# Designs tried in a protein design chat: VHH binders against Putative NADH dehydrogenase/NAD(P)H nitroreductase. Part 10

Target 1, 191 residues: Putative NADH dehydrogenase/NAD(P)H nitroreductase, of Methanothermobacter thermautotrophicus (o26223)
Amino acid sequence: MKLLWTSQHIKVTVHIDGKVSKMDVLEAIKTRRSIRKYQDREVPEELIDKILDAAMCGPSAVDERPWHFIVVRNREMLEKIPEVHPYGAMVKDAPVAIIVCCDSSLEKIPGFWVQDCSIASQNILLAAHSLGLGAVWTGVYPLEDRVEGIRRLFSIPEHVIPFSVIPLGYPAENPGTRDLFDPDRIHLEKW
Short names: E, the ipSAE of ESMFold2; O, the ipSAE of OpenDDE; V2, 0.75 times the mean of E and O plus 0.25 times the DockQ between their complexes.

## First folded at step 26 (VHH; framework vhh_vobarilizumab_d1)

Design x2 (from w2 with S53M T101I S103Y Y108T; at its last look DockQ between E and O 0.02; V2 from the best seeds 0.00; counts 0 for: pae E 13.0 > 2, grease 28.3 > 24.2, placed apart)
Fold by OpenDDE, look of step 26:
Structure x2 (fold): chain B 191 residues (1-191), chain A 122 residues (1-122)
Amino acid sequence: as target 1 above (191 residues)
Amino acid sequence: EVQLVESGGGLVQPGGSLRLSCAASGFTFKWHAMAWYRQAPGKGRELVAGIYMGGRTYYADSVKGRFTISRDNAKNTLYLQMNSLRPEDTAVYYCARFTWIDYSGKTTFDYWGQGTLVTVSS
């Protein structure tokens, strides 16, 4: 087992076979943070595969599974994403990004694709974190300029809607954990 | 094939009104921002107005308060209501599927129609 450390002492455990130690699901959820700084290190394809597998395991309305994923490793393309996504500056520093898209032709119930793609996006974030990677959800939909920017940049068909851009990489920051539990947001039986 | 066909242009007196239409086909209209451009004789093409999917609009300063851009997604049609027309509004008006400004402020274009002529003259 090899321990990898970021500049901010983020511990990443990697097995000899390249596999990262698994994280408990509750731990993954509770400790996940948006990561916007990445090491100059490539992400193995095997990890991306695992992340995408997780992304496709989420529920969808009537099991419509409208999602598509664009995996971007090309340096030139990664560098162009911030040009069409003002809040995606970190993408240019990531070794890889996943663009989550909706194929509208697969939609069975109108409007639920947003939930479906959100679930997929969140699963990407959780899976990435559990595998020792950092990621951040950068929203594309429903902002028109971002949607069309990403569409044009990646030649996305008319019936496909780019939803989110998620850069991934080995984390080069440790923003710490947050306790976001708020009992005031819990209502029993009635509001 | 993406097609944009403008109509509604013509001759109008100063202070008059005109409504332009753009019929869109060959793409999912509701998923695209649309825009009107115009080009006066001897001048470059300029953005007049834009409208996003959610109804957010943009207007050039020169037409603010006078022009209104709108869309009917059910009809795949873009509109430009032009009120209080001025001689300086004389131009060929073009429909565009989407005009986008990148992070640097550079404007990019998508598909264009052939244009419709608007002449404002006494």
Scores: ipSAE 0.000, ipTM 0.250, lowest interface PAE 12.0, mean pLDDT 87
Fold by ESMFold2, look of step 26:
Structure x2 (fold): chain B 191 residues (1-191), chain A 122 residues (1-122)
Amino acid sequence: as target 1 above (191 residues)
Amino acid sequence: EVQLVESGGGLVQPGGSLRLSCAASGFTFKWHAMAWYRQAPGKGRELVAGIYMGGRTYYADSVKGRFTISRDNAKNTLYLQMNSLRPEDTAVYYCARFTWIDYSGKTTFDYWGQGTLVTVSS
């Protein structure tokens, strides 16, 4: 650990014992990639707790917080998800998946649960990334066969709608970052 | 392929009752909020009653306490029980499906039936 002084009075970050600061939020947003290959390695329950805490920090319409989460670690169940989700093949190789659901009985403004659960799903992706995990959002709603398949598989009651399945684990791939900023998508004052 | 077919309209005297039905097909009925709208001659369409995915209901003040909206998700059918009918309830009644609701609670509907005429007169 060393302090370096300059005549420009530049702020210097000091690292003790080699540890670094936690990931900046803008860094997390810019560097998160969909990860579909995972190490054969357990994800500690502590990390899942942190991810779900983050999921529940999202805003919701009129603070309705319609979300519920199913944590799936059982190998048999993870292997069955691809049978009802055509694009969920990577789930069988994940050590854990989180199913984001809407409890329609908690809905205060009809239809906004989609936005609410989308926010929770994105927070799961960002929190996982910040903790050194990789994840991918696989869509369930609004595809009727996927919704009913997941509902049946996990005994989800009729008033609860499975929204997304998010497999996660320590990454076994690194797709790299992308520069996706497009100023042509920005309109000042009007279209 | 989305179809909404209203039925049950007719001529009734003031104070009478009618029950409207709307048969829905071509979509997963239970995942959509549904509503009844009406249009009196020379007027725009106005919301009469709505029922949302979670079962919450909404009524126009002019019909509250007299009309009851309900749904049967197993039969893909929306209902409107209309009691204590008044001449001002005379209108074509439409069944509608919504797309989304903004954060202010304003609803948007993307499909409409052909309508069923309700006439309340002596």
Scores: ipSAE 0.008, ipTM 0.185, lowest interface PAE 13.0, mean pLDDT 83
ESMFold2 (binder alone), look of step 26: mean pLDDT 80; pTM 0.794

## First folded at step 27 (VHH; framework vhh_vobarilizumab_d1)

Design y1 (from b1 with Y111H; at its last look DockQ between E and O 0.01; V2 from the best seeds 0.00; counts 0 for: pae O 13.1 > 2, placed apart)
Fold by OpenDDE, look of step 27:
Structure y1 (fold): chain B 191 residues (1-191), chain A 122 residues (1-122)
Amino acid sequence: as target 1 above (191 residues)
Amino acid sequence: EVQLVESGGGLVQPGGSLRLSCAASGFTFSDYAMAWYRQAPGKGRELVAGIYSGGSTSYADSVKGRFTISRDNAKNTLYLQMNSLRPEDTAVYYCARETYYDWSGEDYFDHWGQGTLVTVSS
């Protein structure tokens, strides 16, 4: 699958009830939910390209940008992911999944890659949501069994660490909105 | 000019120990995090251990409990104590200075030594 990397500005549009609207950043963040049910509908390659473009726009430690992405559309491979990821059952029902990986050879400072890949993963979720897709972050790292399972399944080199599996598709559920603001988690000047 | 010069590599038997040194010059050593990398034949370069300016350390899982990174700021020297060496530890080991990235758009610059070869073989 040759992804057409066009340096195009990500248009943040969401399809709500058949209408395409531009979603602002705060709206995207606040209204995003994990989506685990998907329509029997293919995701256009153009949208995947936009999502991956967004994934690569996040900051990273000392700009190391250690991330790689595996785009999985093959049905057989999607169906195998749950075999090595006990909490990845929804992946088999998704039209596509993105596996976020770290190339350790790109690290400049030890350990920051987790933050870097987290940022990339979150950007995937936000971008997907803004484009009218649903997605969920299924954690791979740091659970060794999952890491090794995904590594073997996709023949990932030893110096590359699978971090997350993110199935995505057009949503077939609406979990609603949630308010997660907790003032008790905010400390002023000191703990 | 920033310089990093590794030393201490050599041939050692499995279970043996080596201590690598990295002499730093041309910058304020104490202000920078430092790290050891290694590159085995046919493999990519990987992080082995890091030490921050404040002294905090991090290690690759493969070397935890066996390797110790340390620094002497007065001597501008980085160390890697390697114990219980294994054949899979065979690699060229590199000393590296932390790269600062400024949000203002300054260019990313990497500083590496030339490396020192460690061979673990019976």
Scores: ipSAE 0.000, ipTM 0.225, lowest interface PAE 13.1, mean pLDDT 87
Fold by ESMFold2, look of step 27:
Structure y1 (fold): chain B 191 residues (1-191), chain A 122 residues (1-122)
Amino acid sequence: as target 1 above (191 residues)
Amino acid sequence: EVQLVESGGGLVQPGGSLRLSCAASGFTFSDYAMAWYRQAPGKGRELVAGIYSGGSTSYADSVKGRFTISRDNAKNTLYLQMNSLRPEDTAVYYCARETYYDWSGEDYFDHWGQGTLVTVSS
């Protein structure tokens, strides 16, 4: 096990064999569900590190990688999130949340940061699922009141844009699998 | 407090028209997707039409070409223009606000109006 510390907000681990997950990727995509109820059980720091590593593996416009992540475990702070993000009530019951942000000073192509941070956010959901955790993406951007509320609560600078809040924990619900394939959405060669 | 207040329902003959309104308050209306749902007697609520914050629209197959959803962000008001009404359109119509927090493709509406009754009968 080799540990590399890159910042106060991010801890990175690399296992000697390079393996961190054993779930088939298509299975993970097809079976992941939004989870809004969590066990009273801590999420190990090691799992958060793996999830954030996965988040940063996503492609980005011209490799701009504009993302930053705030890991929130402090109970008082988690309980304040619903006050500025009123539709994220489940966040107060989660053992941990990840705030996905864009540092606009890293943008190389205007406006593509939304796609970039969406990719990172989806990777967080999939990685959490593959590790036996449940998560849900709660939207912050583009809702102006939520953006400014989260920015203020976490002292996020003006050039950094909070994009999503993702509470996660060991799931306390199982909404089941959905079959969402719809052939009518597929067009060959033309519309 | 978030409030949605529907109006404009009533009794109309087949082939007639009605325009429903939904007055919104307690939130930044222009930031939210909005929808109309309806519930016929003895049935569940069904989606009729939706409009996103950017103005793009969607419709149930049963109303396509007859109903038009629109919004006036300056007046915080959602509209549904219903033309060529049929007896099968008889229902209580509800205004709903969509939540953006679940991006896995699940539709989620967190606030609903009280409903306005539309009756299509001779």
Scores: ipSAE 0.012, ipTM 0.213, lowest interface PAE 8.7, mean pLDDT 84
ESMFold2 (binder alone), look of step 27: mean pLDDT 81; pTM 0.808

Design y2 (from b1 with S58Y Y111H; at its last look DockQ between E and O 0.02; V2 from the best seeds 0.00; counts 0 for: pae E 8.2 > 2, grease 26.6 > 24.2, placed apart)
Fold by ESMFold2, look of step 27:
Structure y2 (fold): chain B 191 residues (1-191), chain A 122 residues (1-122)
Amino acid sequence: as target 1 above (191 residues)
Amino acid sequence: EVQLVESGGGLVQPGGSLRLSCAASGFTFSDYAMAWYRQAPGKGRELVAGIYSGGSTYYADSVKGRFTISRDNAKNTLYLQMNSLRPEDTAVYYCARETYYDWSGEDYFDHWGQGTLVTVSS
């Protein structure tokens, strides 16, 4: 069964080739790793749509939802990102990248858009992982040279702030999982 | 395995010059931003200069105008030309592949060389 996500009142699971996601949310959170090497394989638009739907499901300050997303598939554009983003080298090898942006005209409470866009960015990472893709969050904001470089490269207007660049694709590497739980970081009742 | 090997350190008088080199292997050098860091006795490591994969450079205020970072992608080599050296420049100098800003917290640590000692004294 195949159904386009076109209604805010109806959410359905998309079944492609008989596959259905089986990953529990806690498993997704614990097993997601940053992936910086990708197969030479196209990512279907349908999967990008699912990822962006997940990105927009995050909470935001007073429901301001300040996020906008630029989907970049053009090879020439992907290859230019390292010119303005020193840690974007893997982006030139990715089949697609998502740029998470804040539209400052949508802010209802000044100063919370970073949290809002961080939530959307993490949801992109988790959704991609649950769909069998690998991704990595490369930082743009608050590094002003990167913000200005990405804005110039993608013709982003001055009231829109590029926050992160997230390359993604089918993984060509398999870093293991880590046990990062540290009880010394947990404080009961007070510091 | 990623390897970074610094060379060119030594003893020099104030006002003198040195040229540091860093030989890189085990990764596609031209794809990465690179930097020089230094560590003086009893202090933490600090940025000296960096160079993006596209060739743009940036410098710590303390060395701007005196030091020049460069790269030779054909030779997989990073350089630091240090002019007008001062006693305060005395440190172990490290070549580094720049830290990714990865807000997931993994793979944040970059690769470092073994360091090369620069001593500026009378």
Scores: ipSAE 0.013, ipTM 0.244, lowest interface PAE 8.2, mean pLDDT 84
Fold by OpenDDE, look of step 27:
Structure y2 (fold): chain B 191 residues (1-191), chain A 122 residues (1-122)
Amino acid sequence: as target 1 above (191 residues)
Amino acid sequence: EVQLVESGGGLVQPGGSLRLSCAASGFTFSDYAMAWYRQAPGKGRELVAGIYSGGSTYYADSVKGRFTISRDNAKNTLYLQMNSLRPEDTAVYYCARETYYDWSGEDYFDHWGQGTLVTVSS
């Protein structure tokens, strides 16, 4: 199945013909790490399509689904992102980045779009990992400088808010595993 | 009341330099990104340079390497150092405050100064 998505400046074609990941969901969650180094290797469009499909499968407040996605492969644009994102240096080294945005006109309840776009962003990370890619969530919102920088760079309309920039690629690092379980953060019935 | 007042414009020869200033008042200057725009005769207003609240800068390709935008938050002042000026730089230069994006959404820039004329001519 081929889907054509048109944004104001970037046209994305989505093909749902790629391999299905066999990674268990708990395995994906437990073993996922932020990856900031990437191989000099292109990411197939089929994988990006699957990642975007996953991004849109998350829940949203009252099913408002306010998210939009900009897929960036242009090297010049990727190299410009760090200029407006001080902690986005790795983006210039990635073969592709996804910018998650909120269309405010799609909000049904004010404010929940942050959760919605967070869910979408996390799904991108998990899906990428399950497909053998590395990714990292670089925060844009709510930092004004980053929001405006990304907005200008990609000519994003005023009613659309850039939320995150997620570079993706085949990993060129292995940060290892981490144990983040903390029983002291669990409270039963009350604090 | 938000106010932006540009100064420093004038007549300069090609290759010369000018420094523009924009005095800001009526708002917390350090919280806002600021920009310089220019409008040449018969042309539309175009972005020249911008500076974020954090100090990061961006420039139009036409002025890169020649112009420098800066800010002094203690003085509530925006600057544009213009070097190696060219006749095509002739325009009215405007200081602009970027909108603080909140829940309601607003225009990208919500306040402008009156402008200051820069004329580059032999």
Scores: ipSAE 0.020, ipTM 0.268, lowest interface PAE 7.6, mean pLDDT 87
ESMFold2 (binder alone), look of step 27: mean pLDDT 81; pTM 0.813

## First folded at step 28 (VHH; framework vhh_vobarilizumab_d1)

Design z1 (at its last look DockQ between E and O 0.01; V2 from the best seeds 0.00; counts 0 for: pae E 11.9 > 2, placed apart)
Fold by OpenDDE, look of step 28:
Structure z1 (fold): chain B 191 residues (1-191), chain A 126 residues (1-126)
Amino acid sequence: as target 1 above (191 residues)
Amino acid sequence: EVQLVESGGGLVQPGGSLRLSCAASGFTFSWHAMAWYRQAPGKGRELVAGIYSGGRTYYADSVKGRFTISRDNAKNTLYLQMNSLRPEDTAVYYCARFTWTVYDKSGKETDTFDYWGQGTLVTVSS
């Protein structure tokens, strides 16, 4: 059995056995949408591994690679995340979530970890999409109560900073694609 | 069900001290920022002090240096130590649970609260 999902510009076929159609990088970037509704279907571990592999392929400042990932499948924990994350309501409905964290002890240059973890988070989103999954980036850092909430919930050490929570699952919605190109945001040679 | 119950209010002389308590239940107290508000007669409700889940505090200018907000997560209790009380501090004091940090149109950080206690009356009078 396979599921066919269509957008305005791309069709994605997802197989129950975890096989997915290939998607080029530009298509993945352009057609990716935040998905907040998920099927009652488990995500194979193999797909999560691929996603995490992609997450670790991004650049980082002076190759510091400060990221850590918590993979959450426990239903009770998933259901608790919304209590400390106001935009994490959909997490309780997802079969899995990835929490992207920074180990500050790995940071070589102060402050760039935000960029590093952002890149990792985006790669998670793109990889998920390319694999026929839906995901959404829910920001944790820099909001203090979200950071501390997630920290406490998952017993994250003080030197480790939770950055984002990304629920993933097979999509149960199709929001379509958007054209976000804005030439007014492009400046040539000078502002 | 979320419940907030204030206590510790009463009559005190100017220059006196009072400690308010707020007993919280029905939610994970340690995960939420909390705040004290007050409403004086004929005036609107105003923020007095707040404490985030991480322990960061903030105060209204009118109470800075005089009031201290604190929390005991093991007891699910919020406190407001009020020193050097003034007649203008007379009000009903309310405990509030923080919802989440939001930003206005300018990108300025603002706080929202979703649950309130019934309040406790503080009267400062000679």
Scores: ipSAE 0.020, ipTM 0.369, lowest interface PAE 6.6, mean pLDDT 87
Fold by ESMFold2, look of step 28:
Structure z1 (fold): chain B 191 residues (1-191), chain A 126 residues (1-126)
Amino acid sequence: as target 1 above (191 residues)
Amino acid sequence: EVQLVESGGGLVQPGGSLRLSCAASGFTFSWHAMAWYRQAPGKGRELVAGIYSGGRTYYADSVKGRFTISRDNAKNTLYLQMNSLRPEDTAVYYCARFTWTVYDKSGKETDTFDYWGQGTLVTVSS
């Protein structure tokens, strides 16, 4: 047969009875890709709760936990995000987006909130992936025009800093796995 | 290009054994969970067994204790050892690469898989 060695790309959903395994953490990290195309399908609130629980499990500088999250499902609001966020066009096509914010009044060490919110953002991506969702981190901070645009759009107070916008949904694309390991980036004992 | 090639199927009597293999290429095999599915004539596909990259396994209730899934990362190969075969095990068996798990509103988990191979036929008959 001429097609004997050709894989056919088919997405299937399989119901599993009884006890099930979960995705290994290294598998999740290695296979997560930025997903910018989504099915026209709602994301259950229960999955968003699990994702935000995972976001809040991240470490933070001196346990300051400066993060807050805005969950956006309103169609009109999602469609307005690209007006203030260049390169955020895919957000209008997502069923839901999460805005990761810093409440600066919780900051205990100046400037480490960026690392804290980056950790929370990455945990959102990994948790979404492990739950069968696709997501992408779109940058807001430190670009002042984006920060002010998002703050204005969502009535975010001056002491709260929008850090990232993460659209998510059931994927409508599969960009594949990448091998990004580069041993030249590893330095033993010193540079 | 991701490719999965199944082999090892054939005709076997009830109570017999077969060992299926799946040769994988076009991706980093050791990083991905893998599974076997089967499809009996006129029926939909059903999960048989899965194995995560760390070695944790899971099985459909109908095959627990009779089938063993395993992998050899050095050879990029997935295996299914099938013992105590029954006529109800007659199906085309497919190798699949796991991508993610979804949950329905009742809390049931559903695994999603990419890249079905051509399949290998297993016939259990007297």
Scores: ipSAE 0.006, ipTM 0.202, lowest interface PAE 11.9, mean pLDDT 83
ESMFold2 (binder alone), look of step 28: mean pLDDT 79; pTM 0.770

Design z2 (from n1 with A33V; at its last look DockQ between E and O 0.01; V2 from the best seeds 0.00; counts 0 for: pae E 17.9 > 2, placed apart)
Fold by OpenDDE, look of step 28:
Structure z2 (fold): chain B 191 residues (1-191), chain A 122 residues (1-122)
Amino acid sequence: as target 1 above (191 residues)
Amino acid sequence: EVQLVESGGGLVQPGGSLRLSCAASGFTFSWYVMAWYRQAPGKGRELVAGIYSGGRTYYADSVKGRFTISRDNAKNTLYLQMNSLRPEDTAVYYCARFTWTDKSGEDTFDYWGQGTLVTVSS
């Protein structure tokens, strides 16, 4: 069965004046894909700032906002991440990666930090996409070996938990869009 | 039933130290932000210190560097170590359980202990 890759070119219209056209939120959500191939092109700091701003706009349990972000541009460090993250091979090819972390001391209630950091990570992906970048969520937590590997590599304190590694860059692939709607996953009033 | 019972209050000289305890019961103590409040005679109740379930602490400016809030989740107990006590620290001290942060960014509390009196006098 030949998977017909219908390459619908998501035309991220970068306006000639360097301003990225505004993408509406539903379009961003529906057209976002994991991007694992990147151009040999640097990501401007201004875009990273916008992405991080978006990452911090998500809700958190009782507004605990436990997240921290490590921005990694150093080539040597990017190349080391795959050594401790088996599914992070693409990180070595990205111009930049964001490591999302939780400061456990900031938890107001136990356990919701996973949701908080997930929301932050998803906002990073959506913001990146809306700005004409490609990104992918590579999970670190809850796998102990990955958590400890990233911790050691970046000298992360014991009370801080690395959650995800998100490489991003200008996309060098177009996976197309998928329809993931499944009415069988919707229950009305009760299961 | 949720209960908070403070103890450890008493008379102490200026410059002295005192340790307050709050025994919690009737709820999962480790799940909640806890705080100490105090009310001096003729004054309103004010926040002294708070501690998150994760261990983050915050203090009123008036007690920073002198007071330490801590918790033992295994014992369901909240503590307030008070050093370098001053006459202006004289108050009834209350233990409180956290509910939520309101629109103004202030933490709110739903359960309070009966309080324990701390008197700092020469």
Scores: ipSAE 0.437, ipTM 0.770, lowest interface PAE 1.0, mean pLDDT 91
Fold by ESMFold2, look of step 28:
Parts: C-alpha cells; structure tokens; sequence
Structure z2 (fold): chain B 191 residues (1-191), chain A 122 residues (1-122)
C-alpha cells in the first residue's frame, strides 16, 4: 500500500508493509486480553485514527450511531482520571486513553445506546490488539459517581454520557490465552 | 511445534556489518512480538531489540543507531542488521518469542533459538 500526501511545501510517500498480513478474526477475539501495563512509548496518531475508524464501524440500534470519543494524551489529565475512577489506576501509566461517550441527542431508541457504545468499546479493544497495542475497558456508566466525575473532568455536556475509559499503549505484559468455552452455556431450542 | 533457528553469525572486524536471521515455524509468526537478545561471556542475557506485529520497534541504548530489527511476515523470518560493530557486541545472539504472564510484571519468553555467535575482533 502506498499513501501519497502533499502540502504547499512538501510531498510525502508512506509505504505501509510491503506485504499484506492477516490476523484471523477468531484468533484476535480469542487472544485479546486486558492489558494494564504499558511501555514508555508513544502511540502514533495514525494508529489512534485506525482504532477510532474501527470503533465507528460497529452496528447500532436503527443506525443511530450515538457515540463520540475523547482522545486524552495530556499527562495531567490522565493522572486525574484515577481520582474520579477508583479502578482506573493504570490510566495514569498509559500514553493515551479513549473515552467512549453517548450523545443522547442522537438516540433514536431509548436505552439502546448502552449496547451501541459497548460495541464501539469492544471494537476499540480488538483494533488495538490487531495493531500490536494493549488496552483495557474500565467501566464508567452506569456508576453515577464515575459518570459525574468524568463529565466534570472533561467538561462533558449534560446530554452527553461518558460510558467507558479505555487506556491503551504498547503492552508491557502478556497474560497468555485463556480457554473459556463452556458448552453448558449453550441451550438448543429452549432453556 | 514452535521452532526458532538463528543464523548469520560469524567473525567480523570492528566497524563491520552482519545480518542475523531467525527462521520461525510452528506458530502464527505475524501475531507475535519478537526480539533479539544477546549473552556475552560471563554475563546474563540482555535485550538488544524488539519488534511488534505492526512493525514498531525498540532498542537497547547500547545499539541505537547501529542495529536495525525487522521482520518479513510472509517468510516467517526475523532479522537484525548490525552495523558499526564493536568488540563489546561480541555475544551469542538469540531470537525469542515474547509471552506475557501474570507474574510480577516481568517479561517472560516461552521459546528461544539455539543462538548464533557473533565475534567482533581484529
């Protein structure tokens, strides 16, 4: 793949991997783990763009697409998140975090925004994994103290609901793969 | 089963260059973070360079600007281009596959090659 970019002063050609490689989608799903330890390495803006593109590819209730994303790289702000999110301690150690939000003014079917933002959040986790990054979903909604804390910290309007905070970076741990398939959870035709 | 085979070591003069190769088999190579480690006589193994599945790289300070790690996912091969070699680079070089564990946050490695000897001397 070749990408040509130009401005008034320069032309840039970017070559992305001379050969196409593929990760099996089932392999990606089965091997993705929550990663809470990150290397001291910056995540390039182009990778964040790819991750957010993937987040927006998810289905939504009646195509309402209620999601908005806040990209946080500022160290001072990342360090403040744990002050309002008790289980978000690893966020201060991440080079970047993505806050998934619902804009309630885009809601077409009441209450389905939770599913919509969950889909976007999971796509962020999978896309990050496929790009060699690690991430973890830290819950905000429906915990009122976390929702309000994050809303205040990032000046989020009253009609916008912060749903999740997802710190991400190059992984500094590998928890390994888990075998979680349980046939007893599968019910044929009825309970 | 997982196999890592290093090659390309040898005797080289200071200031010279070598390219190391690591042929990988028995796993989905493109999925894993791969690294080169080295072990000088009487010393422990130390990281030289690592490369993520997406192609991002990192290096030990002692080799920055002189060594380049790369990978060819179609050939299941990891490379280390070593330029401006110094006597202090003399070591056995190992190809390693990274595996993360729940232990104390220390990196673990589930597979290693047999190593290839690099000797830098006049």
Amino acid sequence: as target 1 above (191 residues)
Amino acid sequence: EVQLVESGGGLVQPGGSLRLSCAASGFTFSWYVMAWYRQAPGKGRELVAGIYSGGRTYYADSVKGRFTISRDNAKNTLYLQMNSLRPEDTAVYYCARFTWTDKSGEDTFDYWGQGTLVTVSS
Scores: ipSAE 0.000, ipTM 0.110, lowest interface PAE 17.9, mean pLDDT 83
ESMFold2 (binder alone), look of step 28: mean pLDDT 81; pTM 0.806

